# Ledger of designs, part 10: VH-VL binders against Vitellogenin-1 (vit-1)

Target 1, 170 residues: Vitellogenin-1 (vit-1), of Caenorhabditis elegans (p55155r1310to1479)
Amino acid sequence: SVCKVQKNQIRTFDDVLYNTPLTTCYSLIAKDCSEEPTFAVLSKKTEKNSEEMIIKVIRGEQEIVAQLQNEEIRVKVDGKKILSEDYSAHQIERLGESDIVIELPEGEVRFDGYTIKTQLPSYSRKNQLCGLCGNNDDESTNEFYTSDNTETKDIEEFHRSYLLKNEECE
Short names: E, the ipSAE of ESMFold2; O, the ipSAE of OpenDDE; V2, 0.75 times the mean of E and O plus 0.25 times the DockQ between their complexes.

## First folded at step 1 (VH-VL)

Design t07 (framework fv_retifanlimab; at its last look DockQ between E and O 0.05; V2 from the best seeds 0.00; counts 0 for: pae E 17.7 > 2, placed apart)
Fold by ESMFold2, look of step 2:
Structure t07 (fold): chain C 170 residues (1-170), chain A 120 residues (1-120), chain B 111 residues (1-111)
Amino acid sequence: as target 1 above (170 residues)
Amino acid sequence: QVQLVQSGAEVKKPGASVKVSCKASGYSFTSYYMNWVRQAPGQGLEWIGVINPSGGSTWLDQKFKDRVTITVDKSTSTAYMELSSLRSEDTAVYYCARLQYSYGHMFDYWGQGTLVTVSS
Amino acid sequence: EIVLTQSPATLSLSPGERATLSCRASQSVSRSGYSYMNWFQQKPGQPPKLLIHAASNRATGVPSRFSGSGSGTDFTLTISSLEPEDFAVYFCQQHSSWPLTFGGGTKVEIK
């Protein structure tokens, strides 16, 4: 299963499509919400009216941040810029000129500055995934689960529950 | 306490298959890659392959790709390695080994080994 | 695949002597200041035990008499003064490229 984020829309792991209203604050896209989390994928817009995004991937103890700069993806691992020659040492691959693939413990994230595709096996962590991409339970209902595991049909409530707001962003 | 406990020794005939298990405990099973390595009697170590337990992705040595299947059962925290079409040269101790992904990419914990003997 | 060649195949030494074990890779296993080279000790009937990672970093609980050095294609494990428990087989192992590979081993035995 794939979760796609592009153009203010998300298509979840369970094939539910809705508007994302991403902001310049990080939102939680997908996370291993088991008792021992192994990864998280977060994203924000570079600017309020841009479709360009910055992605943050937490993988074990590593923080990977990527964004498109001058038609090339810039990658930092734990705050330190790495060059494409070193990507493989961090389980990151460049595909073509502007695509990057970041390996997750149970899948991968593909990112090109404008589209985030998170791919996980269908059997992975059923009902233990959380975030705007849903819980990967193979049900395409109109019910959403907020960050405190509350069911809701309110998309704004759902999105706000995964927003990491601070004083310097929207 | 991190432990990797493997299934018991097996004796097989040429052409058969063997499936070795490796039950992990004391850590988050999906946070570390699981490797399989073998050692023939009196010989060195030979890497077979690795699985990412969360993603299910595997990377196998070319020598084994047609004969080996590496899987996991996340609900029981158990890794499996199945080797088919056994030959006498497959007689070896088979180890599972945890690979820490962060810094060093090291095999920090090993199972006790499973002797597989292929004879007659 | 990266071939690791260890030399010598056997070291016959007495307790208290210095052991120097070599591992040569067919291709560089170092990138950006990091060496993808580990060393293991193996005693009969036991699984390998990690001694050194990243070419020179001792694993937890490994005595200071063990040291690793080298970069690129040439790596060395040194045991400054052999103790009775150090007579074992030592393997180098690279993880810079798939498949992961091990050296053929150096047996350190009592003279």
Scores: ipSAE 0.000, ipTM 0.442, lowest interface PAE 17.7, mean pLDDT 82
Fold by OpenDDE, look of step 2:
Structure t07 (fold): chain C 170 residues (1-170), chain A 120 residues (1-120), chain B 111 residues (1-111)
Amino acid sequence: as target 1 above (170 residues)
Amino acid sequence: QVQLVQSGAEVKKPGASVKVSCKASGYSFTSYYMNWVRQAPGQGLEWIGVINPSGGSTWLDQKFKDRVTITVDKSTSTAYMELSSLRSEDTAVYYCARLQYSYGHMFDYWGQGTLVTVSS
Amino acid sequence: EIVLTQSPATLSLSPGERATLSCRASQSVSRSGYSYMNWFQQKPGQPPKLLIHAASNRATGVPSRFSGSGSGTDFTLTISSLEPEDFAVYFCQQHSSWPLTFGGGTKVEIK
């Protein structure tokens, strides 16, 4: 299953496409919402009117932040800048000219500064995910469950429930 | 250059176990899944299972759920497939194959194969 | 599991001819604009070789005479003009859902 975030559009794990502009505040893109969470993927825009994004991947207790700077993706692990030569040591891989792949316990996250693809094995975490990418239950009719596991038809409400506001954002 | 080098041929009796190894080199071992596939003589390909070397998670075909164990040794970049309770129908060439699940890069590199013969 | 049916089982052709191989899935292997279908070539005594990934992308080093097409449940591997080295068995493989499955193969043999 693949969830894709690009240009203020999200295609969920269950292949539902909808518009939801990200903000300069982190939004929860996808999260293992099982009893034993294994990962979370968050993203925000670098600037209000930019399509460039910053991603934050929580992998266990490890925090990986990646963003495009000067046409190069920069990666921080637990707040420390990681050089590309050391990516492998952190289960991060460069693919092509501009993409990085962050390994998850199950699956991976690909990021090129503008597009986020979260890939999980087909059977992985079925009906156990939450976030803007949906619940991954193979049903396209029930994608919008808020963070408190309430179904809504209001996309704005849906997004707000996964929006993380802090002092660093609007 | 990516290489997957498997252990040598095995001859086993029914009921025994076999453990095949696959040593990977030339790439980040933990960045790719490792699959096991077998092929009986003159037959098609049969997927056995896969492991994510990074997290250790495994996925197995239901057919092999109770008899197959897939493991890795990250320190040596080696994957293992152990098949127990061997039967004559388990006679096959067993392959390890690298997989990047996303973006279509599946089974892009294969080991040379390991023949496992099960006979009385 | 997703069953992949390949046809024909055997394809007898001469060098220079066009080969068209079919792979039909019991259910869709396409999702979010991506088709989880691969094609492999296998020669005797060798492991399979990846030819096509994502239904239509040639793997590195694969000649341009090989092409893949299709989506959903129907996929095709085409060899525009057979070379002597192309006579082999070809397998389709899906990774849309577990377990991963292969087709039964199509043997392309010399006429």
Scores: ipSAE 0.018, ipTM 0.577, lowest interface PAE 7.4, mean pLDDT 90
Fold by ESMFold2-Fast, scan of step 1:
Structure t07 (fold): chain C 170 residues (1-170), chain A 120 residues (1-120), chain B 111 residues (1-111)
Amino acid sequence: as target 1 above (170 residues)
Amino acid sequence: QVQLVQSGAEVKKPGASVKVSCKASGYSFTSYYMNWVRQAPGQGLEWIGVINPSGGSTWLDQKFKDRVTITVDKSTSTAYMELSSLRSEDTAVYYCARLQYSYGHMFDYWGQGTLVTVSS
Amino acid sequence: EIVLTQSPATLSLSPGERATLSCRASQSVSRSGYSYMNWFQQKPGQPPKLLIHAASNRATGVPSRFSGSGSGTDFTLTISSLEPEDFAVYFCQQHSSWPLTFGGGTKVEIK
């Protein structure tokens, strides 16, 4: 199952499409919300009225950040910029000038600077996933659970529960 | 073709209860939230509440929380809104409306409406 | 709750004329370049019909003569050239905050 984030729209793992304005603050897109989290995918816009995004993938204790710079994807691992020749050593694959795949424990994240595609097997994280991509339970229902696992009818409340606000973001 | 078909008009006395039905067809009933909205004669629309038909979770406007119950019957793809302790100001047309989250919170399909008249 | 005020209450015009309808919110219904404002058309004896969503996006099948604009607290629905079938009541509706709220309506009637 695939969750797609682009143009202020999210199509969840269970194929629910909703519109939510992403901000310059990181939002939690998908995460292993079990007692021992194995990954988290976060994203934010580069600027308020842009469709260009930055992703942050936390995989175990490793932090990967990717974004466009001069029409090419740049990648940082644990705060340090790495060259494309080193991507393979970090389980990252370059598919084109601005298209990368980051391996997850079960699945992958594909990013091109504008679109985020997170692909996970539905069986592996059933009832343990949280975030804006939903819970990947093969039910095509609008079941929006906030970060404290409370169901809501309000997309903005749902989004805000996964928004990491800081001093420099809106 | 999506259709929402509501039950017929009701005349009730003050203090009574009314239960309005909304039968859905043409789509996956559990995949969309169902809202209830009313319109008093010559006035604007007023949101009452919403139900997620999948799990049965409901959220009501604070004005109605003590008097309204929203339920669903999945086997017949029917939503129900029951309003108790009726008063004359509850006289209104009651609508069910499907909520789509794509492109914002859109009420994309509405029932034809059920007129509830409360009079002595 | 967010209060929506529509003006004028009644707009008397002839076919072919331009209609401009206003909706003002008691607080901003816009965030991050997105405006949580919808417009509905209602004819006598019928339920409301979605016309515009997210302030400016025309719903499927809605004629191009209908357009929506605005942000923050000030929103406008424009009908560039009234057709006979456009004489109806129009409601704005915000979905920025729950409970969802509607304006009191503007009746567009034949002069």
Scores: ipSAE 0.286, ipTM 0.734, lowest interface PAE 4.3, mean pLDDT 87
ESMFold2 (binder alone), look of step 2: mean pLDDT 91; pTM 0.917

Design t08 (framework fv_retifanlimab)
Fold by ESMFold2-Fast, scan of step 1:
Structure t08 (fold): chain C 170 residues (1-170), chain A 123 residues (1-123), chain B 111 residues (1-111)
Amino acid sequence: as target 1 above (170 residues)
Amino acid sequence: QVQLVQSGAEVKKPGASVKVSCKASGYTFTSYGMNWVRQAPGQGLEWIGVINPYGGSTWLDQKFKDRVTITVDKSTSTAYMELSSLRSEDTAVYYCARGTKYQLPSHYYFDYWGQGTLVTVSS
Amino acid sequence: EIVLTQSPATLSLSPGERATLSCRASQSVEYSGTSYMNWFQQKPGQPPKLLIHDASNRATGVPSRFSGSGSGTDFTLTISSLEPEDFAVYFCQQGNTYPLTFGGGTKVEIK
């Protein structure tokens, strides 16, 4: 099962493709919404009208932030910048100059500064997931559930419910 | 053979509502999305929205969202598009068109079309 | 929304000539290696008829003189040798993102 976020477009784990303008505030892309969450993936644009993204992955008690800076991917773990030689110690792999993979308990997130690809096993398709990538229930429908479990067909309402507002968003 | 048969032409006054029907035959009605597209006289094509006949879920272009309702009657394999608060610029031929298997919207093209329903809005 | 720009607006040609029609998208209509661009033909008083789907796949029953090409944002419909029945309006349409959108059309008319 894969979810891809690129250029204001999201293809969900259930292969539903839709447009949503991402903002400069973090949006919840995918999260383990079980009783004991194991991960969350969030992203935001670096600036208005940019296709460049910043990704935040929460894995257990670790917070991993990655983005392009001067055409080179930079990674912080728990607020501390790490060098590429330390990536493997944090279950992060560099595939190229600006392409990384962050391991999840059951799956992975691949990021290149523009595209976020989240891959999870198909056996997780039991309505255990929430966020803009959908619930991975193996049904391709136009029914989305907001962060308060309200069903909606309105993409703006759906996106707004997963938008983290700590400041003005563009 | 696949056929989509639409209801007849309508003349409406501004502020009224119109409901156009599209009766499908020759395939499993609930397996394919039903799209609605309009064309003003001498103009191009404009997508209104789509319905998944299985569950009744709809996706509408934002400019129509407050005025359009798309529904289905599975027992008669018929889709309906109702447009309210009619204005003169809503004068157009309205088409129903079968999409490929219902999915948002990665693989959508229209392989069969209804004959069209002319809706004229004039005072 | 993805804006589709067709050019030229009108193409005046004689039977037997080649027609080349362009459709440009304001952003990519490609996902996972497939470009979701479709082409339709419309004659006066008739609904549109599907010619090409997913950039280059000819629909069932469409003559081989029709071909589609392109990827990403730049697409072309080619009619290798115009027949009398080919003088019509042609629309491109993207199937990659909601809302689904159409180009403004290219009218192929007799010179």
Scores: ipSAE 0.000, ipTM 0.463, lowest interface PAE 17.9, mean pLDDT 83

## First folded at step 4 (VH-VL)

Design a02 (from c10 with heavy chain S31D A33T K57R; framework fv_cosibelimab; at its last look DockQ between E and O 0.05; V2 from the best seeds 0.00; counts 0 for: pae E 16.6 > 2, placed apart)
Fold by ESMFold2-Fast, scan of step 4:
Structure a02 (fold): chain C 170 residues (1-170), chain A 119 residues (1-119), chain B 112 residues (1-112)
Amino acid sequence: as target 1 above (170 residues)
Amino acid sequence: EVQLVQSGAEVKKPGSSVKVSCKASGGTFSDYTISWVRQAPGQGLEWMGVIIPIFGRANYAQKFQGRVTITADESTSTAYMELSSLRSEDTAVYYCARGPSYRTTFDYWGQGTLVTVSS
Amino acid sequence: NFMLTQPHSVSESPGKTVTISCTRSSGSIASNFVQWYQQRPGSAPTTVIYEDYQRPSGVPDRFSGSIDSSSNSASLTISGLKTEDEADYYCQSYDSSNHYWVFGGGTKLTVL
């Protein structure tokens, strides 16, 4: 199953499509919300009115951040910029100047600066997932679960529950 | 202005536990990491562990694994550090420190909490 | 699993320049960012340099950081020394292999 984030729109793992613009604050896109979390995928816009995004992947104890710089994807691991020749050492693959694949424990994240595709194996529906990509329970429902696991039909409330604020973001 | 406000000084007996709190005031910690660092009298800074609140996971320095637990309560913007099986050499000032999501620095520090372990 | 080594103390007169070194015992000093913290007596530490050579807002340009790969060291340089610069200074770096922060032992700066 796949979740796609692009142009202020999210298609969840369960194939539910909805509109929710990202902000310059990070939003939690997908996370392993099991008893022992193994990954989280977060994203934000580079600027308030831009479609260009920054992605952050937390995988085990590593923090990977990627974004476009001069129309090329640039990657930081634990805060430090790495060269493309070192990508494979961090289970990251460059497919082109603007495209990368970041390996997850069970699945991958593809990113080109404008689109995020998070792909998990079909059996991942047995795991507890949370975030804007939904729970991957293999059932399309009209219920969204907030970060404190309460149900809502209000997309703005749903997104706000997964929005991380800092003093600089809007 | 952002402040990390820690709980007050504590005096504990050997073998007991202490739980120190760190509250973000005038700011937030949800898009940050919170580390705990201690300093024994006249000694240097020693990192104990970190929590990434949004990820819900903490990592600890090997020396403290099994004795330290770091947690965060986002509803109260408060992080906690609990140290168990206290001994006299745990007497120190304990600091919380906030780091950006990039883990490149500590941008704000709490005022410190003195924990004295004596019998 | 590396150590950061600093001199225990350094002293210099007001108006002069002082440099404090921070040497990494294994692996390259350039593999991870180095930060510098200032701790005045009775106070919590504050950041004076982050990401090798960047200054936080409010830190005067008398403070600068550098990396020397040939000696496997980072340095904090303070020019135009003032009595208010008397403090302990700590370097810090992240160990990506073991996933923890490492502090140097600290350097006591005395301005005489």
Scores: ipSAE 0.618, ipTM 0.845, lowest interface PAE 2.1, mean pLDDT 87
Fold by OpenDDE, look of step 5:
Structure a02 (fold): chain C 170 residues (1-170), chain A 119 residues (1-119), chain B 112 residues (1-112)
Amino acid sequence: as target 1 above (170 residues)
Amino acid sequence: EVQLVQSGAEVKKPGSSVKVSCKASGGTFSDYTISWVRQAPGQGLEWMGVIIPIFGRANYAQKFQGRVTITADESTSTAYMELSSLRSEDTAVYYCARGPSYRTTFDYWGQGTLVTVSS
Amino acid sequence: NFMLTQPHSVSESPGKTVTISCTRSSGSIASNFVQWYQQRPGSAPTTVIYEDYQRPSGVPDRFSGSIDSSSNSASLTISGLKTEDEADYYCQSYDSSNHYWVFGGGTKLTVL
């Protein structure tokens, strides 16, 4: 199962496509919402009127932040900048000049500065996910569950429930 | 109140071009998409393309690729649709329609612009 | 790519209930939201239903939308039909394969 975020569109794990603009606030893209959470993927726009994004991947106790800078993906692990030569030590793979792959306990997150692909094995975390990518329950009719696990047909309400507002964003 | 006001009716010769404007007022411009939808006489609605003003990015229906250009001026909150190489089949009322960037609905429509193509 | 198919026309007497169907040719009708627009003669379209069943402000609750996955169709239902409801109605959805907005062919509703 793959969730794709690109150009204000999201294709959920259950292959539902909808339009939603990210903001300069982090939005929860995908999260393990099981009893034992293993990962979370968040993203925000670098600038209000840009398609360029920043991703934050929570992997266990690690925080990985990635952003495109000068045509190259820059990565911070737990707030510390790491060099590409050290990516492997953090289960990060560089693909080409501007793509990275961040390993998850199961699956991976691929990021090129504009597109976020979260890939999970077909057996992984069925009906246990939350976020903008949906619940991954193999049902395309019920993708929009808010953060409090309430179904909605309002995309704005849906997104709002996964928006993390702080003083650094609008 | 949000309003979309379009330019006036046009009469064009085959082979010429027409440019229709759509001015938005009463709300934000950059947070929404502007689509162009036409309707031939006695026919249904046909989506032509869309622009996201904040990105200056337009997308077109394949049928109109290479013949239609959609632009937007954020400073004037105005979107434009230019259709070239006009033919009689292009005779229609052309509508601009606004939609939230987070939805696939059109929530406001212009009043329509009749474009007549005749020799 | 998909198309949305509507009946060409429907008619009913005032006070009655009418239903207009919108069938998607391929892909799940539930994969993207369906909207319904009303177009009275000589006027621009207006939104009466968005996101399958939501009503904009000002649209009476006589208007309702539904989805039937089994028939891969959406429906617009108008109860307590009024003369003012006489119009063309268009369903609309979003094609994920090409990122196009897709309209149905429209249905002319005549109030008898």
Scores: ipSAE 0.005, ipTM 0.539, lowest interface PAE 12.5, mean pLDDT 91
Fold by ESMFold2, look of step 5:
Structure a02 (fold): chain C 170 residues (1-170), chain A 119 residues (1-119), chain B 112 residues (1-112)
Amino acid sequence: as target 1 above (170 residues)
Amino acid sequence: EVQLVQSGAEVKKPGSSVKVSCKASGGTFSDYTISWVRQAPGQGLEWMGVIIPIFGRANYAQKFQGRVTITADESTSTAYMELSSLRSEDTAVYYCARGPSYRTTFDYWGQGTLVTVSS
Amino acid sequence: NFMLTQPHSVSESPGKTVTISCTRSSGSIASNFVQWYQQRPGSAPTTVIYEDYQRPSGVPDRFSGSIDSSSNSASLTISGLKTEDEADYYCQSYDSSNHYWVFGGGTKLTVL
């Protein structure tokens, strides 16, 4: 199962494609929404009119933030910039000059500044996932659940329910 | 098998309205969007608008905002496009086209409906 | 608000290769997926490439799509041209900011 975010579009774990223009506020891409969450993936645009994103991965109690700067991925773990030779100590792999993979408890996230690919096993956290990537329930029927697990027919309401708005973003 | 069957050709006077139907068969109507695209004689394709049945929403190209109304009737699996205040420049073949619920591609097209606007 | 520009016509002999360009006027061609449609005379369009380079079932592998960020364009390439490929070809992309499906002006392919 793969969820892909790029070009202002999301292809969910259940292969549903829709448009979602991210903002400079973080949006919840995918999260373990069980009673003991193990990870969350969030993203925002670097600037209002940019396709470039910043990714935030919460893994256990670590915060990993990555973005493309000057054609290189820059990574901070708990606010501290780390160098590529230290990536493996933080379960991060550098696949290319601008590509990284961040391990999750049972999956991974690949990021290159413009594309977020979240890959989970087919049995991982079925019906306990939430976020813009959907719940990974293997159903192709089009059901959208807001952050409070309410069905909606309004895709904008669905998107807004995962937006982490504050006064400093738009 | 998926089919989109449109209503027949129409001849209209300037200032009137036309309503074109597009009946879908094959598959579940609410799993798809229906767009309307027109093609004036000898010219290219022009997108007019889309209905997103699962969200009960129609979106329109800016050029047609206020003149076009796109609706759907799930019980008959039929989409409708109504264009009002017709001008001679609206003479075209009008196509319906579908794609998965909210995707940017069209996978099936109706046969087209010629609408002729003349005095 | 962006436009997609295609050549008005191209022609080539059977068995040869032709490439049809689709240039985006503003913003990056890579920011939104590009589709290609084929329209034979008197017929409705059909999809030959979607999401930049994917082929629908039944479309032969001699049809291919590509994206070139340096020229800000997409291309449809048809190798091993057959007379049945004679048609109009349209590129299409989506403007997420304006919720608008943008079509190129179309290219008439003549197989000589």
Scores: ipSAE 0.000, ipTM 0.465, lowest interface PAE 16.6, mean pLDDT 82
ESMFold2 (binder alone), look of step 5: mean pLDDT 91; pTM 0.928

